# VHH binders against o26223, part 165

Target 1, 191 residues: o26223
Amino acid sequence: MKLLWTSQHIKVTVHIDGKVSKMDVLEAIKTRRSIRKYQDREVPEELIDKILDAAMCGPSAVDERPWHFIVVRNREMLEKIPEVHPYGAMVKDAPVAIIVCCDSSLEKIPGFWVQDCSIASQNILLAAHSLGLGAVWTGVYPLEDRVEGIRRLFSIPEHVIPFSVIPLGYPAENPGTRDLFDPDRIHLEKW

## First folded at step 9 (VHH)

Design y41 (framework vhh_7nfr_2)
Fold by ESMFold2-Fast, scan of step 9:
Structure y41 (fold): chain B 191 residues (1-191), chain A 124 residues (1-124)
Amino acid sequence: as target 1 above (191 residues)
Amino acid sequence: QVQLQESGGGLVQPGGSLRLSCAASGFTFSEYWMSWVRQAPGEGREWVSSISYSGGETYYADSVKGRFTIARDNVKNTLYLLMDSLKSDDTAVYYCAKHIYSGFPETQDAFDIWGQGTQVTVSS
């Protein structure tokens, strides 16, 4: 076996329910899992604010920051999301969901908003995990039926594109970690 | 109970065509995204194609774009894969899969029901 890489650990300190928690950045990345089962427990507004702050700290092309976020806590509205997406019931069981949107009027360079909103979505997942929450990215863009369904349900204007729906809550499941490192996908200096 | 049954596989020569079918039962077929996934001998599962519940959106792996067409019949509760210009690399067991949700980029791993598969062999 040849070890090609060594990891450096960076500790991040966050506050959860008044308690100080420490999480290594690499640990957070490697242990984050998609969580689809949630406790019947409210997520404090303070934690949502921290997650959205982290989302907006992502890099964006030409610093265009095209993202807007809809925070959905209303049970009736959460229950309507699977009606638009009939093969997924997980969102209705979450105490809260974040809809990541792109305001196309803020776009400075065509097409890069997809990368921008992907980065924001991943930051939401990592921030949620670091704060003791579970979340899952459910795709909206580029699925036209999903985009239109979510737009209609949440009264999203024509110039705004819903990108992802991320339900989140305190986890009620604990999936094992995955070892996804594949050295065959790493090429040194050339293909 | 929920079931997916694939058919239409077989032996075909390079450049040939096959039509795969998947009969769905035990759930409201018209409400779910459906996919085809394949597994070649000695390899992992590879996503091939997906279709929205209405049929209005279709997506294909780069390896099959322009050669394969996914379709559905919501009245007959049947999913299809029309395969043209078959290559030896298309040799695999083809599985019909029902989506749990529309989670891109997680969509390929988000299936709650798999069929038993149908063997496609492309050789001369």
Scores: ipSAE 0.000, ipTM 0.183, lowest interface PAE 14.4, mean pLDDT 82
Fold by OpenDDE, second read of step 10:
Structure y41 (fold): chain B 191 residues (1-191), chain A 124 residues (1-124)
Amino acid sequence: as target 1 above (191 residues)
Amino acid sequence: QVQLQESGGGLVQPGGSLRLSCAASGFTFSEYWMSWVRQAPGEGREWVSSISYSGGETYYADSVKGRFTIARDNVKNTLYLLMDSLKSDDTAVYYCAKHIYSGFPETQDAFDIWGQGTQVTVSS
């Protein structure tokens, strides 16, 4: 197969110079895409720290902040995640993954932890993107088989609920941009 | 000045082996993907192989898969192409190319720096 140089430029901008490009928040939101292919390149700890800092800056119900984070870099563990997460195949190829969890003992109001952990997960994605990384949200909760699989794999206590697995890395793909605006989903004053 | 310089080309018989080298200078070699591209007489440029920063990712054209091996030494700032089981159809000028961006090079625009090339001739 002669790789015909097709005109489709996958420009993967790798911010090599560690210069944290200050991406505008709207730009980050609009241009963020799920990235499932990663370069053979390690993610610096400093970037992970920034991402986790961002993850903890979101609001939570009555400020309960129920979230915990497991940072996984071990190759063996990364390779095991797909065994319990059928849509987590890309995790094995990522240099790092963050598992977002809820400590139910921290809940002040039952049920809002899902929103809290969702906000944390989204902040992880946006922060990663702004830092020149690619990530994808792989859902764990509320699928019981995935929840239990991740729980067992990482020896997570019963009162702690794994919520999402987010692989991260320098992107090896460029899915392009999407326009998801739909005016039909906007209702004024009433439905 | 950013520079790539190929070496190691020559005349070889079918079934023979060659090792090409590409010496890089003027840029941080380890921060870029690298590729080999070849051009046969009267033909266009053909992508041959690519390698990631650390060498963890390698890609090959179907025509050379199983016969060629791309490698790099980031301490020596050198890219290599090990060519085994050479065929007459492998006769070409082989170029080392620096990637602008990370990832598989889908187009020729993926490269910003080229070497002068080294001639490989496979003939009985």
Scores: ipSAE 0.015, ipTM 0.295, lowest interface PAE 8.2, mean pLDDT 89

Design y42 (framework vhh_7nfr_2)
Fold by OpenDDE, second read of step 10:
Structure y42 (fold): chain B 191 residues (1-191), chain A 124 residues (1-124)
Amino acid sequence: as target 1 above (191 residues)
Amino acid sequence: QVQLQESGGGLVQPGGSLRLSCAASGFTFSEYWMSWVRQAPGEGREWVSSISWSGGYTYYADSVKGRFTIARDNVKNTLYLLMDSLKSDDTAVYYCAKHIYSGFPETQDAFDIWGQGTQVTVSS
């Protein structure tokens, strides 16, 4: 028995067509925007798996791969993140967040883990976008208050450093595209 | 055991008000969307209202919009339906339903757990 949902007025443009639109790499990079508003729609685990797979495909210093990922779907935990992250207000509205961390015990060359985790974080953003999701990079490291806040909240060991919190969801906003190309930032052969 | 139990139904006059409650147990209540669905005698089930995890999003059927308010207390694991300006057409068994997934319920398949229902009768 089909529930007669008089859904007339909620234009929930539920793009039902889970058709993973295949974006090419350049399109994904150029059209990606930070998304801070999300639909009341759950993100399938399959998409998270794809995103995490992408996150682990980036290069790392001497292939140290120091990254770990905490996938957070628990509503209570999501709602607590803004308490320790002043610019993480949107996390409470997201159906899922990924916390990117560094295991310092895996570090082979000091300091490169920041680059490694940055690459992983960016890949998460691009993968999410290519899959029809919206995401935003909320920085944790190197701000000590945020690092410690996230550490305590998720009982992260001392040798593991939280780096970023990335809420994900189907986008409920469209910021549009922007052209960020600046030829003045390009120098040929010399400064 | 996962369970939903409705209460608060009864007999009320047209224009009256009722508050329904649904007590949830056996699952993490705050992690799921919840809905109210009603069934009048001889009729099919009709969706009434839905609410998101923390109550940030609420949806209503046109027939109850402006009169009914869905709410939840995640500390008490309880779903509520405040019904004002009740009409004879609101007479039905009201069911609490748990969502399988987050989001607006499009079909009955959106729900995996149902309560026993509570009778609401609006009559002069």
Scores: ipSAE 0.012, ipTM 0.301, lowest interface PAE 9.0, mean pLDDT 89
Fold by ESMFold2-Fast, scan of step 9:
Structure y42 (fold): chain B 191 residues (1-191), chain A 124 residues (1-124)
Amino acid sequence: as target 1 above (191 residues)
Amino acid sequence: QVQLQESGGGLVQPGGSLRLSCAASGFTFSEYWMSWVRQAPGEGREWVSSISWSGGYTYYADSVKGRFTIARDNVKNTLYLLMDSLKSDDTAVYYCAKHIYSGFPETQDAFDIWGQGTQVTVSS
């Protein structure tokens, strides 16, 4: 019997002031911040490939893995995103954006593609942070006008649903650390 | 100690039925989602069906929906797969698998314990 379910391992490195270091998973989760200002620097394709590999490693309900990704580097296309996504103004200033999509023909459990694409989106954010990049999740689904606008702009078929637009690049801002632990939200055994 | 043991496979003609069983031991069976996964000759693993720890939720691959039924008996620590209207395409080794975490179905890759498998052959 041969098992084919061993998870792929990716080496995590962080670029800080030109210096490369490794980041623990918990540190990456705790220090990741939404980044909306980017340096005028190209993001190498090798880093995008690592980020997308991480996105596809997310858990997916009954292994439906419905995610597809569009990588947008074209400046004219990036500049048009704010016209169909009013809270995506920062996208036009990013060197690259990833559009996370769901192929609804791959859905096996009604509605769980939303969780699947959310997990893929979060993995993109964490992977980008671990590689010294900054990113932000801008919402598309379930806002139908945004879904239709993005679909039309990128020629997305009707059976495919754009879920999120994630601009990313080398950060040009450094938000402070957030201490979000709230023990009042933890209940033992019962409410 | 921790073990999953499948049984009930065999040779059956197209349109026939089989009931697979999986006996679990060495862990708290009633706390975990369980799945059936199959592997046809020369193919990769294909997820078939999953059942929640309580039996209240069941999920099926599109290729088997309406023909297969997954069930469990938490008193007997046994997982079942009732296969009806069998097709030649259902020929595979069928594996019983335990999810890593107690909770909602994850990926096929989120299993930590596998049985040794039981062969199902659908042929004239």
Scores: ipSAE 0.000, ipTM 0.093, lowest interface PAE 19.9, mean pLDDT 82

Design y43 (framework vhh_7nfr_2)
Fold by OpenDDE, second read of step 10:
Structure y43 (fold): chain B 191 residues (1-191), chain A 124 residues (1-124)
Amino acid sequence: as target 1 above (191 residues)
Amino acid sequence: QVQLQESGGGLVQPGGSLRLSCAASGFTFSEYWMSWVRQAPGEGREWVSSISFSGGYTYYADSVKGRFTIARDNVKNTLYLLMDSLKSDDTAVYYCAKHIYSGFPETQDAFDIWGQGTQVTVSS
């Protein structure tokens, strides 16, 4: 018996077995993938706290720790992010997003804040993955339109620079594993 | 034992409303997508509506969009179909179906458990 379907939608395969298992750091790094599809499942605040804790554990230039984090759960705000971020379409489907920002007033050495916020962003991704969540790094800085869009949307002060938007959720896709090791990119002693 | 049991069907006049219920048992209800499928006399089964784990995602057939609302109560393990502005063409046996996997059901293979169905008749 054939079912008749009148609406065409993209099939989303969701793996429900999100068991929070402890994984070692190398496993987390090697198996992490960008996840852009999320389950219709809330992310507990406890997990977000753990993720943010991890985000703040990275090194920063002369320990300047310039990062700030905006945690966004409001559906209306999540839905508005794609309007100012062309590659942020998945944010509207995420139960939560973290916006990583730099407070320039905390910067001790000019320019290193980009590295600091990158480290924080990567730690968010790794922590999320280790906790059974999926996430993706959507770049904001240094694209001026995106920076200004996010700034306006969230009323971010002028001295604070939005750096990245990271939607998170229980993964509704499994992109598999990748081997990105390239020995041609390794040089011994000299180029 | 995994079981779905529909209720709430009946005879209604055109323009009327019905509320169908589907009681689920034997599995963790909140961990599965759910759907309504209907079959009119002499016709094949027609997908009607689907709902995600917590109801954040809902899908409807074009024929029922704007008239039907799918909902669920995960505490009560119950799936609902609110049917408004019923038409004669809505006359069918309505089945509750459990998804095997999360996501929009593209084929009949998306379901592993079916209810016995409840008759909905729309007639003047």
Scores: ipSAE 0.145, ipTM 0.564, lowest interface PAE 1.7, mean pLDDT 90
Fold by ESMFold2-Fast, scan of step 9:
Structure y43 (fold): chain B 191 residues (1-191), chain A 124 residues (1-124)
Amino acid sequence: as target 1 above (191 residues)
Amino acid sequence: QVQLQESGGGLVQPGGSLRLSCAASGFTFSEYWMSWVRQAPGEGREWVSSISFSGGYTYYADSVKGRFTIARDNVKNTLYLLMDSLKSDDTAVYYCAKHIYSGFPETQDAFDIWGQGTQVTVSS
């Protein structure tokens, strides 16, 4: 435990997280797989907090950071997602899901929020993997029926756009890693 | 009993045509994207084509684009693959697969239900 003086000269106890990931960044990127089968095991709030912290560390156009997140743990709500997202069936079996949203009032450069939210979504997947969890990205935007369905289900206001739904949990499957390096897609100096 | 059953395979000469069918039962067929996936002898599985639940969106592998057409009949709960200008390298077992989620399937993990397959041989 470490004690720290703030700018207010108030004594603050710093909680030291003793757990450091032994997986390096390249290993995490290369071994992450989409996971759609989850153990019947609760994901601690502390891990969700770490994942969302990582999500918000992504780069964004003109530093607009338009993302908002809805954390869904309610079983009845998770079970309703497949009704408005026909291919979100695995969400009902996950202990938790994160809905990545764009608050359009935070938009500084028109249209770049899609890329910003894609980056945040990928950071969620990588952070989950690094913490021993499994997750999968499921698309919402730009599919109009899914956008409206998710908006109604979670009372999302008109100026906020649901972008993706990411169920996550402790993995109940272990797919092998993929060798995806393709040198034919790399061009030196010119096309 | 969730099932997918393919039919329509056979022996065909190069340049010929075949129409594959996949009969779906035990789930609401109209709510799911569907794909065709093939596996040549001694090779891994290769994604061929996908179709949205309404039929409004279709995707094709570069190897079959312009030669194959995917279609569906939501009243008959049947998926189709019309194969034209067949080549010897199209020889494979063709599987019908149900998607877990909508959109392009990056991996085999995108599917939860598979058919037993139908053999297509293009030779002589």
Scores: ipSAE 0.000, ipTM 0.102, lowest interface PAE 20.4, mean pLDDT 83

Design y44 (framework vhh_7nfr_2)
Fold by ESMFold2-Fast, scan of step 9:
Structure y44 (fold): chain B 191 residues (1-191), chain A 124 residues (1-124)
Amino acid sequence: as target 1 above (191 residues)
Amino acid sequence: QVQLQESGGGLVQPGGSLRLSCAASGFTFSEYWMSWVRQAPGEGREWVSSISRSGGYTYYADSVKGRFTIARDNVKNTLYLLMDSLKSDDTAVYYCAKHIYSGFPETQDAFDIWGQGTQVTVSS
C-alpha cells in the first residue's frame, strides 16, 4: 500500500516525484528545452543512473562506445566550471552536472567519437526531460581552451577528451513552446 | 525466505543514543531503497528515514533530521539507524521496510516487506 510521511506533532505528507515519465518519445523530443534555472532540490542517484543508462544505449560507430561520464555533485567543483567554460555560468547553480568524455583508447574509427558523444549528450537531455528534470548541453569540444580547462579541473587523463558539460536539476523555469517544423527544408527525390 | 530482522532497541534516557540494525535476507539487498518506519503505542505508522541503493542519498522526517543517521552495508546486507539526542516522543516500535520498487520512491510510496520491529523506549 501507500505510506504517509508524518512529523511527530503535525501530519505532513511528503511527495517524491520524477521516477516515472508518461511522456511519449515524440512529445519528449518536441518539448525538451534548454533549462538553465534549477530548484534548490537534490536529484536522486536513481534518476542519474537511469539517465546514464539511456546515454549508453545510443548507437556508436563500429560499436566502439568510447564514452565515459563524470558525475559532479560537489558544490565547490560546480562553482569552478564557469571559470574554464564562459557559457557555463548556470552550472554553479545546478545540483549536479554530467561531464561526457571520450576515452580515445576505445576509438576504433577516426573522428566518429564526436558523433558517439553527441548522441550520448542528446540522450542525457531527452532522458532528463522525460524524468521531469531540466538540463542544458554546454559545449566543450572542439574548443581547445575549454577542453584543457575542464581536463585540468577534473584531473582527466591525456587520452580522455571532455566533450560536453550538462548541468541538470528540477526546472525552475518554463521557456514555453516552439514550432520548428519547416517544410521548405524537405526536398523530395532531389535537391 | 525473504525477511528483515531488526535489533538494537531498548530503554534509554532522554538525550541518550541507540543504534538499530536490520539484517536482510532472501533478496538482492543492494538493489532496493530501504526505510525505517516507527509506530508509537496506539498511533499510526510514521516514516522516519530512507536510504538509496548505494547509500548516496538519504532522506529524513523533519522530526528526526539532524539527530538520526540512516546507513547501510551492502556487503553485510544490513541497514542501520543511528539515533542521537533521543526524546521521549521517539518512543515507538521501529520497523525496517523494503520498498517494492528498485528505483527512487514515488509519491505515496509503498513497502512490500516489513521486519518484526524493535522497541525503543526513551524514559527517565
Scores: ipSAE 0.000, ipTM 0.146, lowest interface PAE 14.4, mean pLDDT 83
Fold by OpenDDE, second read of step 10:
Structure y44 (fold): chain B 191 residues (1-191), chain A 124 residues (1-124)
Amino acid sequence: as target 1 above (191 residues)
Amino acid sequence: QVQLQESGGGLVQPGGSLRLSCAASGFTFSEYWMSWVRQAPGEGREWVSSISRSGGYTYYADSVKGRFTIARDNVKNTLYLLMDSLKSDDTAVYYCAKHIYSGFPETQDAFDIWGQGTQVTVSS
């Protein structure tokens, strides 16, 4: 890549098709796929901020908002995550990961934090996709070995529960689209 | 005051090596991407190399790829450019530049702070 900044705004269009195309919500939901391969390209901080903003916009039980987020860009730390997360191999190849956590001290009703953090995690995935990024939800909770592994690795306090690890990056794969609609899963009025 | 100060430039023969340094002050160095940009006499500014905050990602211009290495020490607040196998065409003023945001610098507008530059001259 030769970026010559002559006085003329030659947008060296690095074909990083990262078309931040504004997807409508239905398009984002329907076309989202888990992405586990990433380009050798870091994600701009601005995009992470947008993603985190989206993550915090979801509903929570009685508005308890128990979520915390750890943004991990350190290469060494990213490489260590797979050591405690058997299905997190792709994290080492991602330029950034978001760890979604629950602060139990913020819970107003016990147990709903799982739903709250799930909503936050899904919003991260959708926002990432809408911004031209790929991501995947790697579950941490409720598997004790993963929870404790991530806790130790990131020095997470005992009252804070790691919930998910979400690597993000510009996608280096295109798994295509899926039609997951199943009318057999729809019941009218009764089972 | 935010400041970048380059050093390490000089006169070298073709095939020689130089190490440039850029000392950063007045901002949290480890929170920003950094780049090297050079300008030859009578020419425009040419991007040379960029490095991510933690150093996990590095980028090079095709003209310097395989010869130059960008590095950083976040404890010392210093950016480096190791230049090997120098050519006459590498003759330029080399500038250190601070990124505004994390990411590959697509345009010159990606930088908000520049050093004064250090002269590198490659000549037999």
Scores: ipSAE 0.018, ipTM 0.289, lowest interface PAE 6.9, mean pLDDT 89

Design y45 (framework vhh_7nfr_2)
Fold by ESMFold2-Fast, scan of step 9:
Structure y45 (fold): chain B 191 residues (1-191), chain A 124 residues (1-124)
Amino acid sequence: as target 1 above (191 residues)
Amino acid sequence: QVQLQESGGGLVQPGGSLRLSCAASGFTFSEYWMSWVRQAPGEGREWVSSISYTGGYTYYADSVKGRFTIARDNVKNTLYLLMDSLKSDDTAVYYCAKHIYSGFPETQDAFDIWGQGTQVTVSS
């Protein structure tokens, strides 16, 4: 297939080759995209360990660090996620997924665990990208049916709340780049 | 002055190899994604490959994947395209292009600076 620039918009399917040498923080933030198609190849345990280390380095309210993680590599379990998460169809095709959870027994300030687990989820996405992997955040909380479905599938206890499911793998797509900078949202000195 | 200058094109037999170079000046080369784009006679421009600021990420069009390698030298401010197993369909003018934004370009408007191009002809 030949992709010709004959109009204002090109439609391209691009595969990142998975090579990661060095990427600065701004490059990682600006180039990270949600990836929903993955190569049929395993993600080494060492890379998952690095990603989870990064996830735990996020700031949390009053240093409560309420996050827990479930690493899912079992194909049968990954294939069941779309049954309880309608927008999680891509998870079944991923070699691995991380479920970000909040242990409410570790919560020091009511309600801030959502922010804490959001920070952990974003760190997973950035760390995966920096290591040549692709990932996507699929929302679980605050949708009650998804929370209970994921809890049931993974035997998550009642005091623990599943927050997000993040499939990851070597990318088999590239959705392109975007510029989201909007100066109208920046107010100097006052509103 | 911002400038991109390609070199290394020429005539080559099918199955042969060429190395294209693009010398960059007038901007901080190491802060931008760079791409190669080609245009065959009578056709529109076709994106070929892109490389991130540090060279850590590379993207290729399906037509060249496994045959071409994009590389950069941030000390020399030079972009490369290493072309192996060349086919007649690879005959085109090859352009070096600087990205406005980081990452893979979605439109022709993703590039703000273009080189003058270098001709690659693959003939039997």
Scores: ipSAE 0.000, ipTM 0.130, lowest interface PAE 17.0, mean pLDDT 82
Fold by OpenDDE, second read of step 10:
Structure y45 (fold): chain B 191 residues (1-191), chain A 124 residues (1-124)
Amino acid sequence: as target 1 above (191 residues)
Amino acid sequence: QVQLQESGGGLVQPGGSLRLSCAASGFTFSEYWMSWVRQAPGEGREWVSSISYTGGYTYYADSVKGRFTIARDNVKNTLYLLMDSLKSDDTAVYYCAKHIYSGFPETQDAFDIWGQGTQVTVSS
């Protein structure tokens, strides 16, 4: 007997006992969704390590690798993040969040750190998804109110710029798949 | 013996309210997630709601969101389902189910113990 869980009859993939799901890179990219609901389940440190490893594997301008990561598991701190991030309500419900930061002292070419940290953030999302976790990218930079809020909350030095907050956990929702392919956005040889 | 026993079902008019209870015995109740699942006549089982160990996390099917509230009393070893604004489509046998593991249930295999169910009938 098949249980119906949602009106859309979409199954939520649940990974048990820290088992690592294996999916190819295209599958990870195509099936990844922002997840904002999480199970009352801790994320093993081993998975966080894998995610952070992935986060550091992306390219950066002239290999400057300006990124730093704050791993937040403290419940009080997680609950405070929404106070300074209006669209970060889900963070309080997550068992863990990763804050991606840029150390400006490591920057070799001005301005490329945004791309570098974006790549790191996306790799976190893809890695999380491939490991059976759900995550969402909540933007911090370039909104000054969010940047300063996160800075104060976590006592981040002035030369370090908070870029994104990424809550993650075992997913408690399945938003389904999307077809985002748009041939009108493809131009051959010229615009 | 591990056992779940539902109660509180009955006949109610549309727009009415019911409170279901599920008494748990034979296991450490507070150490397991719990769910409600319902089955209408001629239909398959439909997941309704789930609750974590202490109630920090609750989940609902879209069909009952805003109307139903799942709760638990770990001192009394009891699971509850508060049903408000009942509709005819809510007519079903409601089952209490014990989780095998923590987390949102993916399939019926997520449950190892079921109650006998309690009948809820919404009719004018």
Scores: ipSAE 0.012, ipTM 0.338, lowest interface PAE 8.7, mean pLDDT 90

